# Designs tried in a protein design chat: miniprotein binders against q56419. Part 277

Target 1, 326 residues: q56419
Amino acid sequence: MEGRTLEEVQEEVFKRHGVLVPKKELEDLAKALEEAGLLLTEKVEARLKEEEEKLKRERPMRLAGLSYPEGEREARAFLEAFRASYPGEGEEARVLLMPHLEPSRVPEVYGAALAALEKTPPPERIYLVGVAHRPLKEKAAALPVPFQTPFGPALPDLPALQALDALLPFELFNTPLAFREEHSLELPLFFLKGRFPEARVLPLLVARRSPELGEALKVVLRDFPGLLVLAVDLSHVGPRFGDTPLTRTLAEEARRRDLGFLERLAEGEPEAALAFLGANPTRIDGVEVVASLLPLLRERKGKVLAHRLDLEAPTLSAVGAGTLVL
Below, E stands for the ipSAE of ESMFold2; O stands for the ipSAE of OpenDDE; V2 stands for 0.75 times the mean of E and O plus 0.25 times the DockQ between their complexes.

## First folded at step 19 (miniprotein)

Design eh10 (at its last look DockQ between E and O 0.90; V2 from the best seeds 0.88)
Fold by ESMFold2, look of step 19:
Structure eh10 (fold): chain B 326 residues (1-326), chain A 116 residues (1-116)
Amino acid sequence: as target 1 above (326 residues)
Amino acid sequence: GDLIERLEELAEEVIEYLEEHGEEELAEEIEEQIEDIIEALKSGDTESAIHILTELAETIARVLHRLGAPYRLLYKVAKLLARVSEAARELGDEELFRRAWEAAIKAYDLARELME
């Protein structure tokens, strides 16, 4: 009955079923449905407020037992298996680009990230920058609480987060509920916490490009040095993402776009990497993060360690993932 | 509109701090300038108002630093300047945009000095 008068509803019922329902009965029914809807809405809203309050204290694991093991011993074995999936050696990273795609889909890409971490001195803190999959109130957000992992809590770097907030023209701590199910932080964090158990974390999300975030981070990193991690995926192609079914030509284009993007980043040319993508026809989701972090990526040269465009056979679609050190 | 509210909130904290630390004359001078800036913002003279606000915020930062204020007050000054910088960018005033951002960094640096 969206936007209809009771008389219109009454007329439609009469046309369709040959019964004239008195206006009073329709009024009673409408009131009952409204009250039922308000009760359901109140229950949902109360639950969301409870979840939001819990997120102001900690962020629990959502993917334990699904994407990685819940137990610490099994989780360590899981990490070692992923490292073994990449037979090469890594290189030291001051900036690491790694995926947030389901780990079992791209084991050697996560293995390459672990290889890079082996060559990276343990940082005091990790700036973990993911992609918001739920709306944020602002262009970017942080959640200044412990993130639970099988290796123990990843503690927030509260002084660095306060410093970052002080240099932004918006409130950094703005959308706790957006972190509830955000796998772009949880999945990379599992690997990072397993390798650097003592590092504190700045858990950051980007929804829309924020040049001010990159400028602020440049200042904050000067005073609070650490490892910068871009937790992003690459091309998204196929019917799940609005294309025709995956073809060899589309897959070849997606690989070309992924590698061209990564290679230009590896040359210290993030603006050229963005320009190479143009309208981003293969929907690389790292674009908004890279566009936010330009000051931190310019003139940093490095190496692409791994890449895979992984097929989703049930949807005839594919997602790209890569590992880049700078 | 939102910039006025943020300025009023910061001003209240700064003025109270100055009064509690024997700087009543300076607190009055700053309060008068803030009132003038708010009147200019309300009258639509926004670009001139945020230029003056930038200079006032720089002065506030230096005074708070000299007095050994809690670093969090200086962080609030830095944040106000970051908001001013964004406002200047939205107006297309590139010079003020850069000036206000440099001022935000300076206020932040002063806060860092107080943290040791």
Scores: ipSAE 0.871, ipTM 0.949, lowest interface PAE 0.5, mean pLDDT 91
Fold by OpenDDE base, look of step 19:
Structure eh10 (fold): chain B 326 residues (1-326), chain A 116 residues (1-116)
Amino acid sequence: as target 1 above (326 residues)
Amino acid sequence: GDLIERLEELAEEVIEYLEEHGEEELAEEIEEQIEDIIEALKSGDTESAIHILTELAETIARVLHRLGAPYRLLYKVAKLLARVSEAARELGDEELFRRAWEAAIKAYDLARELME
């Protein structure tokens, strides 16, 4: 009954089927559908509430057996294979930008991240900043619970999370359900936990640019030093994202935008990187994260280790991924 | 609305702590000032309210630190000051924003001292 009156529905049924359904029967059906809809809504709400209560204790793996192996032994072999896919050497990272795209699509980009991590002394904690692909109540959020991985749970750094919350003008611990299926944290965390099993983690999501987050983190990092990880993808182009099918011209534009963005970040000019994108016509995923972390990215020089624009053939679309060390 | 609610909650905790630690006169003064701030916020005199609130919160942080209050209470003061800083930014008052943010960091630092 998408916006139609009961009378209009009755008339349509009569026109199509030659049967005059009594108005009372239509009312009863509408009521039954409404009741069924309400029941479905209540069940969904109850289930969401149950899931939210579970997220107070831990965040389970959602992509184990799909994107990466569930078993630890197989997971270690997975890491080694990904590292092997990148022929280069890494550099020590204080800040690591890496993808959160499906690992099988860009293995060498994740391999480059692993190469960087090999040259990085084990951090006490990892600030893992992902992209919220679901709405958050606030501009950013954290989930202060263990995240399950094949290598054991990634434990939260509660003191550092509390310190960060104290310096934010909004509640950091908001929208726990947004973390339930957020792959922008889960996929990078697999690689990070595999390399640094003893590191505590601050799992953060950014939905909208929050300069306050960067300023607060700058203070917190003084007292709680650690590795900063930006888990972001780059350009999103093609029909899945509202463009025409991928062409050579569109791919060249996406690559130019991705590399221009990464290179300016590597030069320690994050504001220039954002300005270079302008209206972000190729939909670089990491813009809001970078915009939130400007104070931590300024004047840090580094190196682009890898980049790929990966074609999704069934949709003739492509996603950019990169690895940057600062 | 959210700022007022957070202010009321913090005020209650601070007042209770001060009363329990022999600072009854100060608690009463803070209560009166908070009521005035809330009234100013409700009336739309946001700039004046934010200014007074910043000064009051700085004073509260210093007093709580001196009394050896739980660090979490000072974190709440820092949080309030962070909220105040954002409100100042939204008003376009860059000076007040900076003032409130610096105060937030100071309250945070005082809290950290109590944790050591």
Scores: ipSAE 0.870, ipTM 0.948, lowest interface PAE 0.4, mean pLDDT 92
ESMFold2 (binder alone), look of step 19: mean pLDDT 86; pTM 0.858

Design eh11 (at its last look DockQ between E and O 0.92; V2 from the best seeds 0.85)
Fold by OpenDDE base, look of step 19:
Structure eh11 (fold): chain B 326 residues (1-326), chain A 116 residues (1-116)
Amino acid sequence: as target 1 above (326 residues)
Amino acid sequence: GDLIERLEELAEEVIEYLEEHGEEELAEEIEEQIEDIIEALKSGDTESAIEILTELAETIAEVLERLGAPYELLYKVAKLLARVSEAARELGDEELFRRAWEAAIKAYDLARELLE
């Protein structure tokens, strides 16, 4: 019925089935469908409102038992196995770039992040900056509630969040529903909370580049020091993302873009890293996050610990993941 | 529109606080300053708005310090200045952006001093 008149529908039914349905019956059906649609909308709205009210108290685990174990003992064994998958040693991080991809796809990249965290003194707080895969009302957002993990709740740093909000030209506490299923925070947070159980967290999402966020965070970090974590993936190539199936040439280009991006970040040249990508033809996920945090990344030298371009065989697509310490 | 609403909200809170503490003359002065800021913003005179708001932030800071008022009011002032700074940036006025941003940091720092 979308875009068709009742008369057109009547004519189509007559042409297809040789039955003239009375206009009144079609009107009644249209009304019933409209009422059913309204009821569905009301139910959806009521459910969304309920979920929003819950998010005022806590953010529950969504990927427990799927991406990582729900039980603490099993979760600790999971961490150990991931750490074991990376044969190298880490370095102390003031800034950590790590993936938010499904952990099983890139275990050694998460292992490298854990190796870095082993060399990092326990921070008082973690600024966890993820990618918004859903629209935000503003360029960035925060959710000032406990995030559930197998290791207990990750508690928010409310004073630091309030300080950050005071220096932003928009409301920081916006779009709570965007956090409900956002894996870009949940997956990294598993590893971070497992390593630093006492650290408070500032869970942040970036939808669009916000230079204001980086400038505000620079001031806030003076008064509220902590570990900055960029939870970002790298290239997204193949049919899932609008490309042809993965070829050697496409994979080489994705790797070149990923490594060129990470290496320039490791040199303390985040503007050069962004410029290197240009139009970002391989769709590096972390571009908007890096663009928002330029003041915090400038002149910081570090090291690329791991990189992988992981093939999703069923779709012949690939996603890049990396671990960088600064 | 959002900035104006926030200015009005700040005005109400500051005025109420001042009236409760017997600072009626200052409350009237702040009300007038906020009206001037709103008028400047409506007219597109961002420079005047930044100047008046900076002066207002300093006045509020001094009074809040003297009265032992909550730091939240200074955070609200800082946020308003941050909003003004962004408006200046969007207009391509880097100098106004810088001035407003520095004023925002100043208001923030004053709030932090009250928390120490």
Scores: ipSAE 0.784, ipTM 0.895, lowest interface PAE 0.4, mean pLDDT 90
Fold by ESMFold2, look of step 19:
Structure eh11 (fold): chain B 326 residues (1-326), chain A 116 residues (1-116)
Amino acid sequence: as target 1 above (326 residues)
Amino acid sequence: GDLIERLEELAEEVIEYLEEHGEEELAEEIEEQIEDIIEALKSGDTESAIEILTELAETIAEVLERLGAPYELLYKVAKLLARVSEAARELGDEELFRRAWEAAIKAYDLARELLE
């Protein structure tokens, strides 16, 4: 009934079925549907408010049994299998770029991240910066609560989060519901918590580029040293993302843009990496995070450890993922 | 509008703290300066108001540190200065943006010293 008058509905029913439904009956039905919709809206709003209050205490696992095992023993074996899928050695990271794509799609890319973590001294804390897939009230947000994992809770670094909030021109703790289903934090956190079970976490989301976030983090990292993780995916191409069906030419362009972006980051040239993408025609989703964190990426050289442009055959689309250490 | 609201909220807390610690004359002076700053902001004399506010906030931070105030109050001063810095950036005044941001870091550093 979207966009239709009751008279149009009445005419359509008559046209298709030969029955003229009286206007009063259609009016009564429309009123009942609107009232039921109002009741459903009130119930949905009440449930969201309840969920929001729960998220002020903890963030539970949403992807256990779907993307990774729920039990700790099985989760440990899962990590070992992913490490084995990358036969190379890692390098120590002060900054790690890793994906948030479904792990089974890019096992060697997550394996490369684990290899880097093996070479990285256990940090006191991890600054985990993901991509908001739900709207935030501000450019960026944090949720200062334990995030549950099969390896136990990832505890928030409350002093560092408080310090970060003090240097931002907006309230950092602004959108708890955006964290409820946010896989860009949950999936990388599984790997990070499994390797660094004692590290506290600053779980951060970026919705829109925030230069002020990067400047504030530069100060906070001076006083609260830790591992900076950019939990981002790369190119998104094909019909699922608004393109024509994936061709060899489009796939190679996506790969070229992914690698060109990563290589410029590895040279310590994040502005050049962003400029290389231009209008971002392959929709690399790491752009807003990189643009926010420029002060932390400049002049920091490193290495690309892995990359895959992963095909989604049913949708004729692809998503890129990479591992970069700086 | 948002900056004025944040300034008024911080001012109330700072003035109360100063009065509780025997600094009634300083509290009155600060209150008058804040009123002048708010008037300037409302009248559109924003760059001058922001520059004066930056200086006032630095003075407030130093006084709070001298009095041994809770570090949280100094964090609030730093946050106000971060808001001032963003306002300067929105005006396109890069020099004032950097000046206010440095002041925010100074207030933050004073808060960190109290925690140590």
Scores: ipSAE 0.868, ipTM 0.946, lowest interface PAE 0.5, mean pLDDT 91
ESMFold2 (binder alone), look of step 19: mean pLDDT 77; pTM 0.710

Design eh12 (at its last read DockQ between E and O 0.90; V2 from the best seeds 0.89)
Fold by OpenDDE base, look of step 20:
Structure eh12 (fold): chain B 326 residues (1-326), chain A 116 residues (1-116)
Amino acid sequence: as target 1 above (326 residues)
Amino acid sequence: GDLIERLEELAEEVIEYLEEHGEEELAEEIEEQIEDIIEALKSGDTESAIHILTELAETIARVLHRLGAPYELLYKIAKMLARVSEAARELGDEELFRRAWEAAIKAYDLARELLE
């Protein structure tokens, strides 16, 4: 960090990893790094090692009681309320694109996802592909352990994960600590586990575009069929992300890019969707995930069920969220 | 460097298995070819090394399948071929990439047959 502005670091992280780290989070991280005087003190290393050892057995809930209810009964009522927030009917999904944003911000978008899941036969397994908001050792990673939910543990599909690893030019099982607090998996998994309690899960994170992941998954899906879920957000605009406060013009541009991206995906043209974004000036979160899964998205036609650009009023920033079925 | 080390480890495991299952002549041939591949990699003749390695790995996968080897060993062969395919792609050799990737899928398929 010597001599670079936080903005330069943010831009570099975004350019390298397709992840927009909010300036405030970078500041808080820098401050936390400064205040923590993170010399990886022997204590911090020991704690991280202990947490890594725990992650060999299970991934505990981190957002229970914050983003969703901890108790099963309350969690079921939560699902029902979110479903009720979307007045439409869903369609059967073979591929589901849904958000990982805080659920309370975009309830109808999650409601649309639930509507699609209602029309989807229970899958044997769910390939849940999220966005790595923390660095990975490789372009992508998996955590082959149970993920805790209010509905019980989401169990990994170990045979399918092993098959996927066999076809990747890197170690799939890397960076377990990146999964510890990753909300891009935890939040969608709440809804998925609630709807499909018996489905096994392949929890995957993408940090950088990996065409190899899509090609490998295409082969694995032949032998291990299941629902593919892309847990991605869309545009990130405003001061938290390095822009001016949200204006009508900025919001219109964000919506245009979000919808243009989703519509091209709905037409079965994922390369056209990526090309439409160009340099991705509104910072669509899901770009690296889509770029990794091109072989699975080609020629699949579908429908955009919901979209919202949600204003975070305290920061005058906004995040796009959408639900797409293919 | 990492690829060479992984190749040496996998070769040792394959050779040991073949020697234990009556394929001593093939084990010797593999040992010689692996040495040649490693030398080619060290000399910078990466394309030739990848080509030879791909053909060798395909042969090994077929023999392991015939012998009823543990499917995990065939998965290791598939993964090595996937790594090799990526190396070919980085060199810009699309044909070599495709060949190595197809070989990886074939090794994977052979492994899956052992699980049926």
Scores: ipSAE 0.884, ipTM 0.954, lowest interface PAE 0.4, mean pLDDT 91
Fold by ESMFold2, fold request of step 21:
Structure eh12 (fold): chain B 326 residues (1-326), chain A 116 residues (1-116)
Amino acid sequence: as target 1 above (326 residues)
Amino acid sequence: GDLIERLEELAEEVIEYLEEHGEEELAEEIEEQIEDIIEALKSGDTESAIHILTELAETIARVLHRLGAPYELLYKIAKMLARVSEAARELGDEELFRRAWEAAIKAYDLARELLE
């Protein structure tokens, strides 16, 4: 009955079936459907509110047993296997770009991140910046609660989060439900907590570019030094993402865009990296995070340690992942 | 809109604190200036209003710091100045944007001093 009056519905039924349904019966049916929909809506809203309240106390593991082992001993062995997947040496990072793609798809890319962490003095805290895959009420958000891992809870840096909130023109703690299933924080955090068990975390999400976030973080990092981690993926190409099936040409373009983006970041030229992508035709995931964090990336030179454009054979699609130290 | 509501909430906290700590005359002056700022915002004179608000907030921050106020109140002043800075950016006023942002950092720094 979307966009039609009861009279229009009545006329259509008569045209199709030769039966004139009394207006009263149509009115009663519409009322009953509305009441049933309202009851369902109330039940869903109550459940979501319950889940939101739980997230104000802690964020539980969602991917244990799926993306990484549930038990601590097995999780430790898993970490070491990923480090072994990257035979190279790392480099000390003040800023680390690493993926949030399923770890088994890009083992050497996560291994390169571990190699970088191996060379990095244990930080007091980690600024973990992921990509919101659900809508946020604002451009960015944080969840100031422990995130569970097989290595124990990753505790929030509450003083640093409070300081960050004080320098933003919006409420930082704005969308708890967006964190419920957010793998862009959970997957990198597994590796980070495993290597830096004493570090506190600022778990941050970006939905839309927020220059004010980068400016505020620059001030907060002055008083609360730590490791900045951009937990982002690169190109997304193929039918799953609205393209033709993956071809050599499309894969070569995606790889060229990924590496050109990373290399310009490694030169300390984040504006040039964004400009290089133009309209972002291969849908590099990290653009909103990089655009938010420009003040923290400018003139900071570094090195690309790893890259892979990983094939999703069943969907004829591919996703790029990389490791960059600055 | 939202800036007016946030300013009203902050003003109530600031005025209450000042009155409780023997600054009744200053609390009265601040209340009057905030009312004028809110009236200017409601009338659409936004750029002038946020310029004046920036200067008033800087004064409030220094007074609160001198009185040893809770650092959280100074964080709220810093946040108000960050909101003013964003409003200036949206208006295309780069000078006021930078001025208000510097003021936000100063209020934040004063809050940090009180935490020590």
Scores: ipSAE 0.885, ipTM 0.955, lowest interface PAE 0.4, mean pLDDT 91
ESMFold2, look of step 19: ipSAE 0.877; ipTM 0.952
ESMFold2 (binder alone), look of step 19: mean pLDDT 85; pTM 0.844
OpenDDE base, look of step 19: ipSAE 0.883; ipTM 0.954
ESMFold2, look of step 20: ipSAE 0.876; ipTM 0.953
ESMFold2 (binder alone), look of step 20: mean pLDDT 85; pTM 0.846
ESMFold2, fold request of step 21: ipSAE 0.882, 0.883; ipTM 0.954, 0.956
ESMFold2 (binder alone), fold request of step 21: mean pLDDT 86, 86, 86; pTM 0.852, 0.853, 0.853
OpenDDE base, fold request of step 21: ipSAE 0.881, 0.882, 0.883; ipTM 0.953, 0.953, 0.953
ESMFold2, last read: ipSAE 0.874, 0.870, 0.880; ipTM 0.951, 0.947, 0.954
ESMFold2 (binder alone), last read: mean pLDDT 86, 86, 86; pTM 0.852, 0.850, 0.852
OpenDDE base, last read: ipSAE 0.882, 0.880, 0.882; ipTM 0.953, 0.952, 0.953

Design eh2 (at its last look DockQ between E and O 0.92; V2 from the best seeds 0.88)
Fold by OpenDDE base, look of step 19:
Structure eh2 (fold): chain B 326 residues (1-326), chain A 116 residues (1-116)
Amino acid sequence: as target 1 above (326 residues)
Amino acid sequence: GDLIERLEELAEEVIEYLEEHGEEELAEEIEEQIEDIIEALKSGDTESAIHILTELAETIARVLHRLGAPYELLYRVAKLLARVSEAARELGDEELFRRAWEAAIKAYDLARELME
């Protein structure tokens, strides 16, 4: 009944089928559909509430057996294969920018991240900052519970999370349901936990730029040192994202934007990186994360280890991915 | 509205703590100032409210630290100051923002000292 009156529906049924359905029967049907809709809504709400209660204890794997192996032995072999896909050597990271795209699409980019992690002393904690692909109540959020991985649970650093919350002008622990299926944390965390099994984790999501997050983290990092990981993708171009099918020109533009962004970050000029993108016509995913973490990225020089623009052939679309060490 | 509610809740806990630790006069003074701040916030005099609240919160943080209060209470003071700093930023008052943010860091640092 998408905006039509019962009378209009009755008239349409009569015109199409030559049957005059009594108004009362249409009213009863509308009521039954409404009741069914309400029942569905109540069931969905009850299920969401149950899932939210579960998220108070742990965040289960959602992509195990899909994006990466569920079993530890197979997961370790997976890591080794990804590392092998990158022929270069890494560098020590204080800040690591890495993708959260499906690993099979950009294996060498994840391989580059693993190469960097090989040169990085085991951190006490990892600040893992992902992109919220679902709305958050606040600009950023954290989930202070264990995240399941094939290598065991990634345990939260509760003292550091509490310290961070104390310095934010909003409640850090908000929107737990946004973490339920968020791959921007789960996929990077697989690689990070596999390399640093003893590290505590601060799983953070950014929905909108929050300069306050960067300033607060700068203070917290003084007392709670650790590895900062930006789990972000780069350009998103093609029909899935509102563009024409991928062309050579569009791909060259996406690559130019991705590399120009990463290179300016590697030079320690995150504001210049953001300015270079302007209106972000190729939809670089990591813009809001970088904008939130400016105080932590300034004056840090590093190196771009890998970049790929990966074609999704069925949609003639492409996504950029990169690995940057600072 | 949310800020006022949080302010009232924190004030109640701080006042209770101060009363229990022999700072009854200060507790009464804080209660009066909180009422004034809330009234200023409700009336739209946000700048004045933020200024008074920043000074009051700094004083509270120092007293709580001196008394050896639970660090969590000082974290809540830091949180309040962080919220105040954001309100100042939204008003376009950079000086007040900086003042409130520095106060938040100080309250946080005082909390950290109590954790050692």
Scores: ipSAE 0.864, ipTM 0.945, lowest interface PAE 0.4, mean pLDDT 92
Fold by ESMFold2, look of step 19:
Structure eh2 (fold): chain B 326 residues (1-326), chain A 116 residues (1-116)
Amino acid sequence: as target 1 above (326 residues)
Amino acid sequence: GDLIERLEELAEEVIEYLEEHGEEELAEEIEEQIEDIIEALKSGDTESAIHILTELAETIARVLHRLGAPYELLYRVAKLLARVSEAARELGDEELFRRAWEAAIKAYDLARELME
């Protein structure tokens, strides 16, 4: 009934049903519906505040039983199966780029990340930088609470998070609800916590490029050394993402963009990697994270361990995923 | 805007700390300067105000460090300087941007010394 006057509603009811409802009765109904809507809004807002308060204490698993097993024994076996999907050897990582795409779609890409972690001394902490899929109040955010995993809670590095917040021109702890369903942290964290059960975590999200974040992290990493993880996906192509149906030509372009981006990062040239993408025609979603973290990526050479452009047959679309060590 | 609000919040805590620790004269001087800075910000004289604020914040950081203040207070000074640095960038004042950022790192480093 929205957008119509009561007289218009009255006329429509008469036309459809042959009944003339007095204007007063329609006015009373409209008032009652407005009051009911206000009460529903208040209940939704109360529910969201409750969820937000819970997230200030812990972040529960949301994908257990869906993307990975809930039980520790089964989760450990799951990790080993993924490692086995990558037959190669890793290299020590000071920076690791890994996907956040559904693990079953790119098993060898996650396996390559595990291979790199095998060669990496256990860090005191992991700077886990994902991509915000919900709006943040600021360019970036953190949630300083335990993240539950099948391997136990991934504990926050509170001193390092406090230090990071102290060097940012905005409140770092700004959007708890954005973390509630954020798979770009949860999926990589499963693998990271499984391999480094004693490491603390800085769970970070980037919504829009924040050069300030990279500069602040450069200072914080000096005092709180650890493993930097860019939990990002690569090209997104096909009708699900606004393109024509996936063709061999589009898939080849997406692969070229993915690999060219990763290879330039591996050469220690993150600005060149961004410039190579230009307007980002294949929608690599790692761009905002890389653009934020330039000071930490410059002059750091490494190797691309794995890449897949994975087909989504039902949507005739594809998503790229890669593993890079620096 | 946001810078004024954050400055007012920090000022209250810094002034209270100084008064509680026998620095009443310095607290009064700092309070007067902060009031002048806030008036300049409200009048739109932003670039001059943040130049002066950078100098004042550096002084506050050194004094708080000398007095052995809670490191969290120094972290708040560092954060204020990071906000000043961003304001300078938005104004196109690259030199002040770099100076304020270096000052933010220095205040942060002083905080780290107190945590040891």
Scores: ipSAE 0.871, ipTM 0.948, lowest interface PAE 0.5, mean pLDDT 91
ESMFold2 (binder alone), look of step 19: mean pLDDT 85; pTM 0.833

